# Ledger of designs, part 7: VH-VL binders against q5slc1

Target 1, 112 residues: q5slc1
Amino acid sequence: MGALRGRWAEEEALRFLLGKGYRLLWRNRRTPFGEVDLFMEKDGVYVVVEVKQRASARFGAPLEAITPGKVRRLLQSARFLLGRDDLPVRLEAVLVHGTPKDFRLEHLVLEL

## First folded at step 15 (VH-VL)

Design j1
Fold by ESMFold2 at other seeds, fold request of step 21:
Structure j1 (fold): chain C 112 residues (1-112), chain A 121 residues (1-121), chain B 108 residues (1-108)
Amino acid sequence: as target 1 above (112 residues)
Amino acid sequence: QVQLVQSGAEVKKPGASVKVSCKASGYTFTDYWMHWAKQAPGQGLEWIGEIYPNSGDTYYAQKFQGRVTMTRDTSISTAYMELSRLRSDDTAVYYCARDSKTIFGDWFDPWGQGTLVTVSS
Amino acid sequence: QIVLTQSPGTLSLSPGERATLSCRASQSVSSSYLAWYQQKPGQAPRLWIYDAYDRATGIPDRFSGSGSGTDFTLTISRLEPEDFATYYCQQYDYSPWTFGQGTKLEIK
């Protein structure tokens, strides 16, 4: 319950993705390459989902760049968690715009 | 070269208001969120809030709600921060800083040179 | 909001020594949403490390960031005279964005 209160945007993102038929494998999992927010599966594909909260009204803005370092670390973390590197892995974002009382979600598939 | 150039130092009495400007150059002003931070003498940094120059949308830290107003003039690539009902603990250097333009990042680069606001009777 | 506590407050070392600066968060800072800044007296802060691990452009490779969860570290492998400054950590996991109170790295 403490984790829910302290990390409300991640909980909302998880609820949203579960409702879209994603299945949760791990959450907040540390690896030698960094931490993965949500590691999930959808239609036979493993998915690393990163959650970002901003209180400001950023919903519907054009897609911004992801840094190469962050991409590398997320993919390395996925391979570490799977124990193999021959499976398809997708990188996705859930952007949580607003505050606990008034928020909107934006779900993106990120280019690799 | 990306630069943020702030207005000069101000001396104000308690109860007054101050409006600090931050002129951007070397990049597309409307593409990046702009932030403001406070650094009291000999102290650390405190985030005040942010503005998106394209839309004018703002968000303020709770401590500054009701006393801070952030605006911008996109025709001259300038952001403004106004702080009202000044009190002695508002004495500080105020910085503007440009946000990163990334999906997940909100680090600040570059920063303005700072504006000293002194509040004294 | 996430409170960042840096330690030590002041670190006195000599050129050539290794420096370790700590930043502890009041809750997990997920996805390494953490940056470090250097500030010298009379100057604005300058971005040093972003995403916990990545050096900003032009930052020497003697600087490295590490950590995850609640504990983050800035390490300087071999101090140079220009490295003596105050360093701040900043989180961008949850609004509002917050800074640590700083660690002053000074010449012994």
Scores: ipSAE 0.792, ipTM 0.923, lowest interface PAE 0.9, mean pLDDT 91
Fold by ESMFold2, look of step 20:
Structure j1 (fold): chain C 112 residues (1-112), chain A 121 residues (1-121), chain B 108 residues (1-108)
Amino acid sequence: as target 1 above (112 residues)
Amino acid sequence: QVQLVQSGAEVKKPGASVKVSCKASGYTFTDYWMHWAKQAPGQGLEWIGEIYPNSGDTYYAQKFQGRVTMTRDTSISTAYMELSRLRSDDTAVYYCARDSKTIFGDWFDPWGQGTLVTVSS
Amino acid sequence: QIVLTQSPGTLSLSPGERATLSCRASQSVSSSYLAWYQQKPGQAPRLWIYDAYDRATGIPDRFSGSGSGTDFTLTISRLEPEDFATYYCQQYDYSPWTFGQGTKLEIK
């Protein structure tokens, strides 16, 4: 079963993306392949958005790509939720740097 | 091989300070956040804080604010954790550990071998 | 902060048996931002599982991670003598990072 997910960084990420014209389809959706934080749509493209909070400032730090296991599980989850695998799907990150009173957002498109 | 080698055990009096070192090898020291954790005798692990060796930026757990200072010397690939105004409940093994370099991960691999700090009168 | 509670505190089993170690979070841990570590006496912790499901390099497939939300499990399908140790879970969803108090897996 799934757990209740009403966390401040995810809510801030959602507000940010809604303001950029993204449309929310699902939130905190469990699938046989794992869990998706935000499943959204923008200009006909389905988007899996993963949110990550860190209290420390991480802007500009060199980052490796997301792990192959996580990529696979997120894409499998997207295809499960859509019921097909012939639609374009994009992976994105919203990195939330800081605390509820003092934070910054970094929005990234992840290259597959 | 990626390795973290810590300084040797310390015995200190209450009120003193201790500075533990963690020398990194086998990777680009400035590319990975370094973390410090405490394990009191017979207890579990407690996160102390982190430092980014490239910039020197730090973030400390609330419990340690005001008593801990994390620094580094990039010329010798070494991180430091200094704990001041020592008290008896600071007796513990202190570990350094390397963060992952991934967008979403903050697991720790590898860990240093640990440094026992004993605070006694 | 997110509190992780592991159960049982001590698990006494024999080689060949199945072990199930539980980690329960005080609030949901998003995207399975959870790792497991093994620690033997006198040694540093070692990464065992990351992202709840993925084995670290060299970890045998008798170890598996499962769960989501607030409930996570480390399973050892068939215990070997080298598996007797203390296991810790750790979350990296929200700062500060926190660890469970450990489950000691000991030989019966």
Scores: ipSAE 0.698, ipTM 0.895, lowest interface PAE 1.4, mean pLDDT 90
Fold by ESMFold2, last read:
Structure j1 (fold): chain C 112 residues (1-112), chain A 121 residues (1-121), chain B 108 residues (1-108)
Amino acid sequence: as target 1 above (112 residues)
Amino acid sequence: QVQLVQSGAEVKKPGASVKVSCKASGYTFTDYWMHWAKQAPGQGLEWIGEIYPNSGDTYYAQKFQGRVTMTRDTSISTAYMELSRLRSDDTAVYYCARDSKTIFGDWFDPWGQGTLVTVSS
Amino acid sequence: QIVLTQSPGTLSLSPGERATLSCRASQSVSSSYLAWYQQKPGQAPRLWIYDAYDRATGIPDRFSGSGSGTDFTLTISRLEPEDFATYYCQQYDYSPWTFGQGTKLEIK
């Protein structure tokens, strides 16, 4: 396996989602509203996937809601990338717990 | 009302250890990760590590691995950071700070008032 | 780890002027995982901006955050005497969390 420097957690999240049948449209795409980690499609639905890495042992811990500001900006980014706002869009998270040597993934669908 | 109150200033000799306390109030201590940061006199901030008071799980920045130990006492809502084998460049203000506890966020609010540790011969 | 470089190191301005403080990351900071803190001498840092854009509770609207990718900015539209302090950026994209070295905003 190659070196896992830089944005290694994003690479692992991408591989995981591709294995689940997601299709990648864009990655690391800048919009007027921020940077989108992964913009994907699954079963006819567009998905904005945000990746979060933490080295600490946080796997399975209770998680609090995404902030309203971040939800707004991710939805605005999706509309910008699609050029329309009449299509279903889902927000998802891939939480990457650990380090390149030892990590686990947690995949969540976020309430929109 | 959320407050973090740290122990008082310490003067130590090289080679000694210091243990700084951080007492939390106004929130559920076991629900939030606690972080520690270092600020040498006149300099910027450096992250040391974190502890989850519920489990006691820790993670330390590589620079401090092997010299720092973070613990807590949940019965008195207090976190501790111990730094061993002190040297002159450990002279700094040490802060505790509470994590945001959001799915994506790890900003720090609030911070303790800081504890000055002076290492001199 | 992600290195944050703030510029300028010192910014000398007068009350009433507009201040622009820059924070550049050594790699893209995903989803604007960036915060700003204000610190005055003898005090703890205080959260000012989180998620690159959002003001913490009680922070005046003359402060705004902007940017994405590797380039982030804290802007103060009209400086008040109380705004002269050191400002730090912090990233929380990849552990370990890191801070910029600070920009000291001082009276010209």
Scores: ipSAE 0.752, ipTM 0.912, lowest interface PAE 1.0, mean pLDDT 91
Fold by ESMFold2 at other seeds, fold request of step 21:
Structure j1 (fold): chain C 112 residues (1-112), chain A 121 residues (1-121), chain B 108 residues (1-108)
Amino acid sequence: as target 1 above (112 residues)
Amino acid sequence: QVQLVQSGAEVKKPGASVKVSCKASGYTFTDYWMHWAKQAPGQGLEWIGEIYPNSGDTYYAQKFQGRVTMTRDTSISTAYMELSRLRSDDTAVYYCARDSKTIFGDWFDPWGQGTLVTVSS
Amino acid sequence: QIVLTQSPGTLSLSPGERATLSCRASQSVSSSYLAWYQQKPGQAPRLWIYDAYDRATGIPDRFSGSGSGTDFTLTISRLEPEDFATYYCQQYDYSPWTFGQGTKLEIK
């Protein structure tokens, strides 16, 4: 019975962030601009968290932060979910490296 | 100009091994994951696995685990895929492809021209 | 693993018509981790759309990607002769990466 749910990496990311004092507002919310994995709050700041799983160990690789199109869509989605566009929103990533039996998490704040 | 140039077609007998090469140019070879995919005649694409040229780290799709080995030679910017214990259903075009370098993306651009491997008795 | 099912298998249309190609995933593909590729006979696949919505460099604006969750589409608003090819979707939400089986877009 060691099988995990199909979206196991998002579950692990959520548990990790809850343990860091983040509060969950919505998850897997579809908007006209795309889908938001985790919409959370930490210390009075709204946070869009995007989760990415890779089975390979992804360390040491030079990575670009995020594509301009994805930034735009995530911010548009946040404004849609909040029903307003005058609040600051932080973008974060949780990278899940590995498989359900052997994984590690990397938590990043994305600069916009 | 970013290019991936693969080795030429191979004809093999069942039980043999084949090693396909993929030479990269026009970018920093060690900065991007390299992927391999299979396309059997008249069929779609099937992901085989990936290698990070800087470290040599690999991950293989379960279907190919135990028969595939991916390696690289960073001094000549070349990736390799070796498939052992060949069977007739390994007859296919094999592609190398470069991963994107973005935090969330794993789309493939560019692709090599493909290497036809024919396994026949 | 995430199974991608494309429909129809073959789509026969004339130049000037609108084409709609579907890709359905066996589970939700979050954050639009989906790409489309075009392949012509004897050639390697070419990146067409990434992140479900964004055209690769040089791809004309008659191509658009849409969808979320389990349902994604590639739309060609007005077919040109050069657009007749096979199109594949690919997900990069969860390893292993997988492709749909393709939709062959051919001249009626």
Scores: ipSAE 0.781, ipTM 0.919, lowest interface PAE 1.0, mean pLDDT 91
Fold by ESMFold2, look of step 17:
Structure j1 (fold): chain C 112 residues (1-112), chain A 121 residues (1-121), chain B 108 residues (1-108)
Amino acid sequence: as target 1 above (112 residues)
Amino acid sequence: QVQLVQSGAEVKKPGASVKVSCKASGYTFTDYWMHWAKQAPGQGLEWIGEIYPNSGDTYYAQKFQGRVTMTRDTSISTAYMELSRLRSDDTAVYYCARDSKTIFGDWFDPWGQGTLVTVSS
Amino acid sequence: QIVLTQSPGTLSLSPGERATLSCRASQSVSSSYLAWYQQKPGQAPRLWIYDAYDRATGIPDRFSGSGSGTDFTLTISRLEPEDFATYYCQQYDYSPWTFGQGTKLEIK
């Protein structure tokens, strides 16, 4: 049975990235190391994209980087999905600020 | 040494309002979202809402919308939660808790010690 | 909103036994946006596990988190007397944030 992506913020993030020329490879794929929201490709580079929703419509404080444990699990998951560990993978975030009626997207490339 | 210290216990009559304070220390108060949660006697935890001290921006659980107001005073690093038109089922311990400062995380650490609000006739 | 249902409601075990606490979500919790808290009577909750798998500072390695999607567990490999408490799960995937109703782990 096909996966229904009833998660509205993830749908908006995907639509946004497709419009920026990203190509979707896998979505909500489970691995032994966790689940990857969106696994994509852009200009020959594989990209793990994690989506985070918060109800506020306003951009917030300076956020710290992604936690080391989450970085490790996302990279391990990407390598599992690719079937090899010698390819570079970029980590990105799409922060969805607000509600379905009124939201803003913030797209970030994460430094490892 | 991050610490959240809440105001003392309150006894109120039905229909009144209560305002609970939460004083933060050991970190930059304006950088972290603050949350409030309710725990009725013998019950679990229930999220009430959140405030961003830098902007004053808030978001409330629908159950509390219209009765709760969250504010802050950044000059004394203190968050407030006011609950109006109190009912007997508002009797609970109320906690403040600091959000994480990460891109993806919204776990709560630390928590205040709690403030017992008793609504009695 | 995402509803979290914990089971069992009460778990009665003895020191030295293995405990398994379940938390099920009404919809998938993506990227394991889930935390666990311990609470003892008269005390505030304390962060125990975050991001489903990561122990908070100072939490013994006999505690581990696992799961994905809608099904998450907290496992205590060998119970110590200080582990008897109530445990809550919490999701932070979609606003509003929600808690499970708790599992009380008590001495048999």
Scores: ipSAE 0.730, ipTM 0.899, lowest interface PAE 1.2, mean pLDDT 90

## First folded at step 19 (VH-VL)

Design ac4
Fold by ESMFold2 at other seeds, fold request of step 21:
Structure ac4 (fold): chain C 112 residues (1-112), chain A 121 residues (1-121), chain B 108 residues (1-108)
Amino acid sequence: as target 1 above (112 residues)
Amino acid sequence: QVQLVQSGAEVKKPGASVKVSCKASGYTFTDYWMHWAKQAPGQGLEWIGEIYPNSGDTYYAQKFQGRVTMTRDTSISTAYMELSRLRSDDTAVYYCARDSKTIFGDWFDPWGQGTLVTVSS
Amino acid sequence: QIVLTQSPGTLSLSPGERATLSCRASQSVSTSYLAWYQQKPGQAPRLWIYDAYDRATGIPDRFSGSGSGTDFTLTISRLEPEDFATYYCQQYDYSPWTFGQGTKLEIK
């Protein structure tokens, strides 16, 4: 997959997670609540993965948590895509710091 | 009371440089990225770049790379943007704006009041 | 870079009417990394909507954001006199951050 395509950071995040044993179910899936970047599965648990690119070098800097509105919409989108709301769903982030030629990944589990 | 106060209007000749200041108050200056944007008369907004006051790290839009320098003085909570080799199409209002401090967000709140830079022959 | 195209350029309406302002991105803006700003003449922009859907502090609920992918909308359900201004969208999906050209909402 080319790092110079329009959504290169998402491609790198996907490649990284596949290498960690995640399985892809859907990508860039639109719902009434927004768009989900990567909807994946790991060890029997469904995972919504949101990818964020920033060209600036922000690796290791303190960041505040995800906003309550975004949490609600991501969970609503997961339930919409699954067609049910009784399954465990984990929220994760892959932060892509840098540009296509020079970047670093930070993988976070978002606690709710 | 989060506030960004910018330096006053500037009149410059082509080829000169200008340095605009942005003094922050009401929050921890070193915790938030600071951004700069340009608005030419009657035109929309154009992102110039960003600086992290804690580290001094910067990233500039390609259009401005080589002509813009962003710095800060953490002792007085002030960010600076310097634009060199000025030309007539650099005439604009320049804004500083504070980034959000969230994992996914990069919206700007608040904005400074703006600094008019006029480049005239 | 992601180009944002706003339409219409100018929207002439009367108080009490519903306004619909569009922002189209040159590629999908995943997870709705999009904000809206209001700007009045001689003033700085002000954050209005963030994350495509969420109103900034103090913004009246007659304003709503919607959309996903490449198409986003700012809706004002019932125009008040103070709502006449220029509105800009901004994306923060991929650096560099970019703004739309603006929609001027003017009184008919």
Scores: ipSAE 0.743, ipTM 0.912, lowest interface PAE 1.1, mean pLDDT 91
Fold by ESMFold2, fold request of step 21:
Structure ac4 (fold): chain C 112 residues (1-112), chain A 121 residues (1-121), chain B 108 residues (1-108)
Amino acid sequence: as target 1 above (112 residues)
Amino acid sequence: QVQLVQSGAEVKKPGASVKVSCKASGYTFTDYWMHWAKQAPGQGLEWIGEIYPNSGDTYYAQKFQGRVTMTRDTSISTAYMELSRLRSDDTAVYYCARDSKTIFGDWFDPWGQGTLVTVSS
Amino acid sequence: QIVLTQSPGTLSLSPGERATLSCRASQSVSTSYLAWYQQKPGQAPRLWIYDAYDRATGIPDRFSGSGSGTDFTLTISRLEPEDFATYYCQQYDYSPWTFGQGTKLEIK
């Protein structure tokens, strides 16, 4: 594990998910397909959680689904980290709206 | 066809203000964040800030905080950026650009054609 | 804020050659929150690559993006005359959004 500068939103997302009973397996793992922010487990299901920070408040904006390319790369990364491709993996997002002094979290399960 | 059409070139004196407009067409103006960027002559791009036309919420880069005001008029699908207390290093082309509408993305597409603001005594 | 440093500042090549443009971030840019833009003189920037790897609509497949963490690359496998322009990278991992200073790709 290396030093990671300025990733406060990821820390807040992790704290939030731990408080919801998620278990952390890995964080900030680089794979040949990209980096996974948080790789977690909840009620026997593996979960890739991606964190997105925006200083502006983004509530009420209709959002499209995650792009197909990013879905593919996140799932490839999960399979790489697990060393197998026969387990269910869920994709989730934690959207961090605001700045370190004033933020809100939005937790989403992503449809694939 | 999505288009962003900006107001024409401006010449201003130091200490004045300028208000640049950006008229959107071809999409639902209130659904996408709008960004503004500065490009001084022969220089790179510098992000100024963003506005959500639906709510009017804004966020500005620290360098411009206190001098920039972003507004919009949803009835005519137009965003505005006003820069006050102009100085010579504010001479630049100013662009509006539409944000992506994805959960994780904040790339800019399309961009307006740019508005040249010249600050000269 | 995340500072993006592009290299080289100017890259002089001939049509038919391979170009490699570098963008380095002051901190890790997670989940490939990086885009590339092309700009020609007198024109607005145009989206070229998003999410580090994905070409925008209509962008030729001779362009590819690669990299992760702090190091990202835009590669042009075989330069065409229309490819000579300035290229900017942009990060959208943490606000405020920032651009690299640009790499000018010019005909030699």
Scores: ipSAE 0.720, ipTM 0.902, lowest interface PAE 1.1, mean pLDDT 90
Fold by ESMFold2 at other seeds, fold request of step 21:
Structure ac4 (fold): chain C 112 residues (1-112), chain A 121 residues (1-121), chain B 108 residues (1-108)
Amino acid sequence: as target 1 above (112 residues)
Amino acid sequence: QVQLVQSGAEVKKPGASVKVSCKASGYTFTDYWMHWAKQAPGQGLEWIGEIYPNSGDTYYAQKFQGRVTMTRDTSISTAYMELSRLRSDDTAVYYCARDSKTIFGDWFDPWGQGTLVTVSS
Amino acid sequence: QIVLTQSPGTLSLSPGERATLSCRASQSVSTSYLAWYQQKPGQAPRLWIYDAYDRATGIPDRFSGSGSGTDFTLTISRLEPEDFATYYCQQYDYSPWTFGQGTKLEIK
């Protein structure tokens, strides 16, 4: 747990996705359009994974879609990191519910 | 017309408790987290905690843990914050604010008008 | 907790000038998990910018947000008289949510 200091939820999300067969390409990469938490690959598809931690956010909360501005910036960042704009990119979320001592993960594929 | 209307100003003595109300209108009260923040005179904003009106689940900042209780009454779309064992540095304006309803967002819009709590004597 | 430090504490400028307000975080914050609020004396805060870059409804396009990592900026390209107020940044990357201490933008 050497990197949990300060960004613990991102580390848990990464560990979880690696265990599901994802491969990490880049993490915490800054682009002109924002910062990408995890840029990964799964079954030949590039994946931008955004991590969100909430100490209180849990099972009972209704969720809505990602905002249009955030979708645009994540896709622009992916194309910047790849150096091309003709490859499919999937957006995913890992929601981390709780605190470092007691948390649960929820993994979602985001509809664009 | 989303609106948060808070209860009126309070004057309390040290050691007392205060309960501030925040009545929501113009949206589905149970769909959004509600937050509370403190602003001492001439100072900035400090987050106190949050409540989910649907479930009643709460989370409080450590500084307020043990002194703050957040509740709600969904039948009248009203959130409450109670602060106990008041002391002079609890003198402040207290705000309620509605969270966003997006998968990643936790910005606050709208805010209540604020409730001044004065602790003196 | 993520501590947000705003600078300068007070910024004195004239109408027509460009304003640059800084917000620095004690650890990296996702560039999308930051908001800005405007507050005038005697009023509640008002959402100004969300997701670091996006203007709230009705906010003039002379306001823009930028930054990433630990450094975020609110820019006002040409100050109008109504823009003189206190501005707060807020992070929502890691609980508990926190605010900066504010930058007061006042008329020189």
Scores: ipSAE 0.768, ipTM 0.912, lowest interface PAE 1.0, mean pLDDT 90
Fold by ESMFold2, fold request of step 21:
Structure ac4 (fold): chain C 112 residues (1-112), chain A 121 residues (1-121), chain B 108 residues (1-108)
Amino acid sequence: as target 1 above (112 residues)
Amino acid sequence: QVQLVQSGAEVKKPGASVKVSCKASGYTFTDYWMHWAKQAPGQGLEWIGEIYPNSGDTYYAQKFQGRVTMTRDTSISTAYMELSRLRSDDTAVYYCARDSKTIFGDWFDPWGQGTLVTVSS
Amino acid sequence: QIVLTQSPGTLSLSPGERATLSCRASQSVSTSYLAWYQQKPGQAPRLWIYDAYDRATGIPDRFSGSGSGTDFTLTISRLEPEDFATYYCQQYDYSPWTFGQGTKLEIK
């Protein structure tokens, strides 16, 4: 209850992706390489979705690359959770701009 | 050679205002959010808020709402933080710091050298 | 807001020893949105570790970050004299960004 209230942006991101036809496999799964926010599937492809909340408006900000270290850890976590390393995994982001009373979502596919 | 150079120490009386400057060099000032933090004597760090120099958009921590105003002058690559209605517990070193420019990150590098603001009767 | 609690408050060790500094969050910090800073007296904080695990440029490999969820650790495998300082953790999972109160690593 208190923990879910504190992670409101993740809940909104999940609801949004479920509405887009994504299927949830796991959430908040801890691995030796870090924690995965949402591990999902869409059209037969496994997807690691990372959620980022910022109260500030990021309008007009230039595109930012995910850091190489974070890419590596997310992929390592996906392989750990799947128990195999021969399947394609897509990385995606849901950016949550704002606060619980007033927010907007931005969904990105990270091509890496 | 990325640098943030802050204005000098200030001594103020309760009820006054102070405006601290932070001059940026060695990078594109308008591309990075700038943050401000407070460190009271012998204490840890407290986040005050942020400004995006390109748009002037700001967001402030609730503790500072109504008393802090962050601005910038993009022509001289300088950010400002003004704190009004000063109290004795506003005595602190104030830092500016540059945000990371990544989709998920908001760590701070570099930091300015700090500006000591002393509020005394 | 996410509260970060560091322990111990003060850690007294000698050069050559291993140091372990703890940072605990009041709620899970997703994908380790956590950084560490070093601060020496009279100086600004300096970025040390970002994304819980990654050393900033120029940081010696005796420093490592670990942890996930609510528990994060900064480890110094073999203390050098220059490592005695105060270390702060910072989260950037949910606004507002917050810092721990610091661990002062001092010479015994």
Scores: ipSAE 0.764, ipTM 0.915, lowest interface PAE 1.0, mean pLDDT 90
Fold by ESMFold2, fold request of step 21:
Structure ac4 (fold): chain C 112 residues (1-112), chain A 121 residues (1-121), chain B 108 residues (1-108)
Amino acid sequence: as target 1 above (112 residues)
Amino acid sequence: QVQLVQSGAEVKKPGASVKVSCKASGYTFTDYWMHWAKQAPGQGLEWIGEIYPNSGDTYYAQKFQGRVTMTRDTSISTAYMELSRLRSDDTAVYYCARDSKTIFGDWFDPWGQGTLVTVSS
Amino acid sequence: QIVLTQSPGTLSLSPGERATLSCRASQSVSTSYLAWYQQKPGQAPRLWIYDAYDRATGIPDRFSGSGSGTDFTLTISRLEPEDFATYYCQQYDYSPWTFGQGTKLEIK
């Protein structure tokens, strides 16, 4: 059965992180500040994980910047979901390079 | 200032090919993906594909696979889009546009001024 | 691919009025991977809003973006004569990148 699923890259990212020992708390949660794809925990630390798919071959490219506005909104969303603003939150990315038939994952910890 | 300047308007016969150029200035050409889009007369925008000038890597929308070829010449900071086996419904303005160069973003800024390609017998 | 549907097709308003332009996606557009462009006749599109909420450089505060999931909105709080143009939304969540068909904002 070869049916494509809509948000396939997010599913692959989740599977990958679960295999690395991350624990899923919430996914696809809307907040007043935007939507959080994956809200997870690893080694006692809360992690917002954002997934980005690109069909073009971008694996191994130099680190690209995240915009300050997106950082702010992701952190605000995390605080909203936790119901408090006094806990550290790590921001991570899973870049999915390619298409459903042929893709590679790149996992990054982003400096805030 | 960042600028994208495209080649002039072209008139072609059905079955021919056209090659549109897009010359970049004011930034490091090889650092940003370049995109191409089509706008038929009185219609909206349609994404054609992208090229990374550093590597020459491309990805094309399925509708254009087999008919479009994107290339570049990094020595003159110029991207090219070639469309083959032209049909009358290829009559459109074609734009190049620079990607945002962010981890999560793929918005387009700036755009070239556009190149009108007219396909008529 | 993600289909973006804009509504209304044409919006006729007068200067000073509030405009609300809608963009609906065929699937959730996550992490606000959505941009808006303004285009006037004979001109290239211009980036207006990126990441659903952020104004591009030089864009007036009367423009704001909102929404999440499948529903996004561009709002102009008080229309100025220069705001009458066609506006397109664009998603960059999943390749291929796609545009909405546009909303023409015209002076009544």
Scores: ipSAE 0.756, ipTM 0.914, lowest interface PAE 1.1, mean pLDDT 90

